VH-VL binders against o58714. Designs and how they scored, part 36

Target 1, 254 residues: o58714
Amino acid sequence: MRVDLNSDLGESFGRYKLGLDEEVMKYITSANVACGWHAGDPLVMRKTVRLAKENDVQVGAHPGYPDLMGFGRRYMKLTPEEARNYILYQVGALYAFAKAEGLELQHVKPHGALYNAMVKEEDLARAVIEGILDFDKDLILVTLSNSRVADIAEEMGLKVAHEVFADRAYNPDGTLVPRGRPGAVIEDKEEIAERVISMVKDGGIRAINGEWVDLKVDTICVHGDNPKAVEITSYIRKVLEEEGVKIVPMKEFI
Key: E = the ipSAE of ESMFold2; O = the ipSAE of OpenDDE; V2 = 0.75 times the mean of E and O plus 0.25 times the DockQ between their complexes.

## First folded at step 21 (VH-VL; framework fv_indenebart)

Design k71 (at its last look DockQ between E and O 0.84; V2 from the best seeds 0.76)
Fold by ESMFold2, look of step 21:
Structure k71 (fold): chain C 254 residues (1-254), chain A 121 residues (1-121), chain B 115 residues (1-115)
Amino acid sequence: as target 1 above (254 residues)
Amino acid sequence: EVQLLESGGGLVQPGGSLRLSCAASGFTFSDYAMHWVRQAPGKGLEWVSSISGRGGKTYYADSVKGRFTISRDNSKNTLYLQMNSLRAEDTAVYYCAKDLRYYPSGYFDYWGQGTTVTVSS
Amino acid sequence: QAVLTQPASLSASPGASASLTCTLRSGINVGTYEIYWYQQKPGSPPQYLLRYKSDSDKQQGSGVPSRFSGSKDASANAGILLISGLQSEDEADYYCAIWHDNAWVFGGGTKLTVL
C-alpha cells in the first residue's frame, strides 16, 4: 500500500511568522507552498522551496483567493476567466522559484475557500482545472476524495490525488463537517491514528453519524501549525510505517 | 483456514469475574477488528464489545459498560474479554468474531464456536 | 422501544420466496443505515450473509448464494432480506443488525421454517 503525506507551508509573509515549516518538512512527502496571494511572499516562497529541496520533499503550488486579510478563507465570486488566470498566474509564480532551485512542480492543491467552493461549483472547478492544464497537463490536482471535482478533473485529462483528513469528521456524503460544529475536529492522536489506518486499510471511515464513508486515499493532509500538530504528524507517519504502508510522493503512483 | 477458539467460560457466582480468551489463527490478526457477541439460552444475539486492529478504539454495549473490558495481545494472536461484577443476565454463550476490516464494522465474517458462561449460585 | 424489530417466525414452501423484515423504530430512518444480515442454524454459530444500504452500495458475504439479497421498504421503515428459490437448508434463524449510537444492535431474530 502507498500514500503521500502533504502539508500547507510557506504561509509566513513580511514580518509575520506562521507555522513550523522546518519541523513538519521532516515528515511529509509533498509540500503545498503558498503562492503569495492568500499567504507567503517571494522571499518566503524561495525559502520554502529550498527547504523542500533540502528535505527531498516534492513541491506543489498552493493557490488561493487574492485575500491576504482573510487568509483565503472567505468566499470570493470569480468569473471562470478570473479563476483560470488566477490559477495560471500563481502556479507560474511558484514554478519560477522551483526552477531557480532546479526543481519541477509535482502538484497543485487549491487553498481554503477556493478548495471548498470547487466542491460545490462545477463551473469554478472546470475553470481552475483549465488554468492548471494551461500550465502543465502533467501536474497532479489534489482535491477532496471521491468528490465531483475529482471526476471533472479526470474527464478533462488532469491527474488527481484523492485527499483525506484524519483529524476531521466526515458527513455521510463524504464532505467534511464544518469547523466549529461539535465533533468536527479530532485532536486525540490515538483516535487520529486509528482513523488514518482505517482510511488506508479499509478505504473508509465512519462519518459523524456512524455511517460508513468510502474513501479513495492517495494523500493525507497533515499539519505543522504548532508543536502538537508536528507531534501528531510524526505519529501518523510512524503508525502508517508500523502497519506496512509505504509513504512516498504522490507522483510515484499517480 | 481462519480459526477462532474461545475459552475461559464456566460457572461463576453473581458478583464474580471471568476472563474469556479467543485464540486466532489463519490470518494477520492485527489487520482486523474483533468482536464479542453473546447469546443467552433460547434467546437472540446480543453484541457485547468491539476493538480495532491495533486496539486503539473500543466499543461496549450499554449493558456491560464499566463491568467488561475488551483487549487484545497481537503478539499472541489473542482477543480477551475481562468480565467483572457478573450478573445472572450475563449467562450466555460468548462468541468471538473477526471483522473483514481493521476498524469495527458489521462484517462479522468468521465466528468461533463459543464458550459458555453461567452465572448462578 | 426496541431499535430493531423482526417477526418471531415465518414459514414458506420449498421453491418459494421468503421476505424477512427488520423494522427500525420511529425516530430513526432506514434510508441512512447499512443493514447487516446473519444466518444461524441450530447448534452452530451465526454466519454473515450480506449488507445492504442501496442498490449501488451493497455487499454479499463470501460463498453466499445470489438467491439471498437485500433491499429496503422506506414506507415500512424496514430492511428486507429476500431469499428466493427456498431450499430446506435455508431453515434457520435470521438476524439483522445496524450500527446505531456507537453500538451494534441486533434484531430479535426470525425463525424461518421451510415446509
Scores: ipSAE 0.644, ipTM 0.834, lowest interface PAE 1.6, mean pLDDT 93
Fold by OpenDDE, look of step 21:
Structure k71 (fold): chain C 254 residues (1-254), chain A 121 residues (1-121), chain B 115 residues (1-115)
Amino acid sequence: as target 1 above (254 residues)
Amino acid sequence: EVQLLESGGGLVQPGGSLRLSCAASGFTFSDYAMHWVRQAPGKGLEWVSSISGRGGKTYYADSVKGRFTISRDNSKNTLYLQMNSLRAEDTAVYYCAKDLRYYPSGYFDYWGQGTTVTVSS
Amino acid sequence: QAVLTQPASLSASPGASASLTCTLRSGINVGTYEIYWYQQKPGSPPQYLLRYKSDSDKQQGSGVPSRFSGSKDASANAGILLISGLQSEDEADYYCAIWHDNAWVFGGGTKLTVL
């Protein structure tokens, strides 16, 4: 069994540092690099891509809403044309730095509110996928496991990596329980590890209400926002490897 | 072929202790949660305890919480149930069962033949 | 804690159909739960029969005859095990079970007699 570990990186901006990218990079196989809209800047993008190269981590674009102030977590109503071109622009931006560092882009993972909005809005999902296709049809779209987005992407000829989250509770419909609700975020590393193993080996997880949710597990989202997050990420990788799961970039099996 | 063989049952006095074992074979032991289910004489099935594949998560019935401890040794393909402070109502045939899943929330797809525990003064 | 109620006994003739009910306690919606069914013959451990959540989400145990099927009665808040074309070998105790609040809960079991 193979799985990818991905983390959102390169989300610093100017003088503001966000995340422990250097630390978490050691444990992941795919980096989702901010493209300068919700977070990041040209210098951060270059630095992050270089760091990924040094750690033999694959790089993907992490496009979001043009919402620097809101960190891309505020919903924005976009036209399909806007969505398509916003994606193309951001992917292109990161591509330039990847190319400069001698790397190829592996994937695209939408960020924050955009990621979530796509799951609910088919027209937005299609527009984003079109933006990706405009750039490179061989890129892998990272999206919520078993989401409608995944289906749409496949229908449109784009490769998909089904993403699961290590530290989030699930609704019966396979969506994530919104942050802020009790039980939505799991903090105990042992519990997180057990859940991750279950997701990988069992192909699903119990929802917050106890219902079983089938999940396809290609990539696991992990965090590096703080020392504790990095510790949890390290532990997750260790446990998975102990359980015979091979941690490799998603391009190796997608 | 999946095989589960319980052992360790016997006669014990109230307040006593007993340790049950379940030897598993025919499958990758650590990939699956394991369970103990008991059945009192002439009564129905009662879930006792569950443990995840690597043993990081355990669950207990309220009736045995604080008294029973489920554990496993994956290197020996063996499931255990340490039973302390035994009561008369703990008298039952104890079955070990294999889960469909790593997490103890699938179903009991294979059962052992059971081992009998009798708690009596 | 969830409570599953099953009739203590049920009898039916060979070739007939039997419906075994598993009623969930009030406040627990049967629609959200997977109902698991087990068969136990005298002197033997239980055996898994099938799982039923919905018509589109059900699973039959390996080697379990197709005459065994699951359903739900929402109005009664109950899971149902349907046995069609009853055979003498179907005489056994039948238990339902659910996973609820991080625990397995069994029904009291139904003794099915094939007359």
Scores: ipSAE 0.821, ipTM 0.910, lowest interface PAE 0.6, mean pLDDT 96
ESMFold2 (binder alone), look of step 21: mean pLDDT 92; pTM 0.928

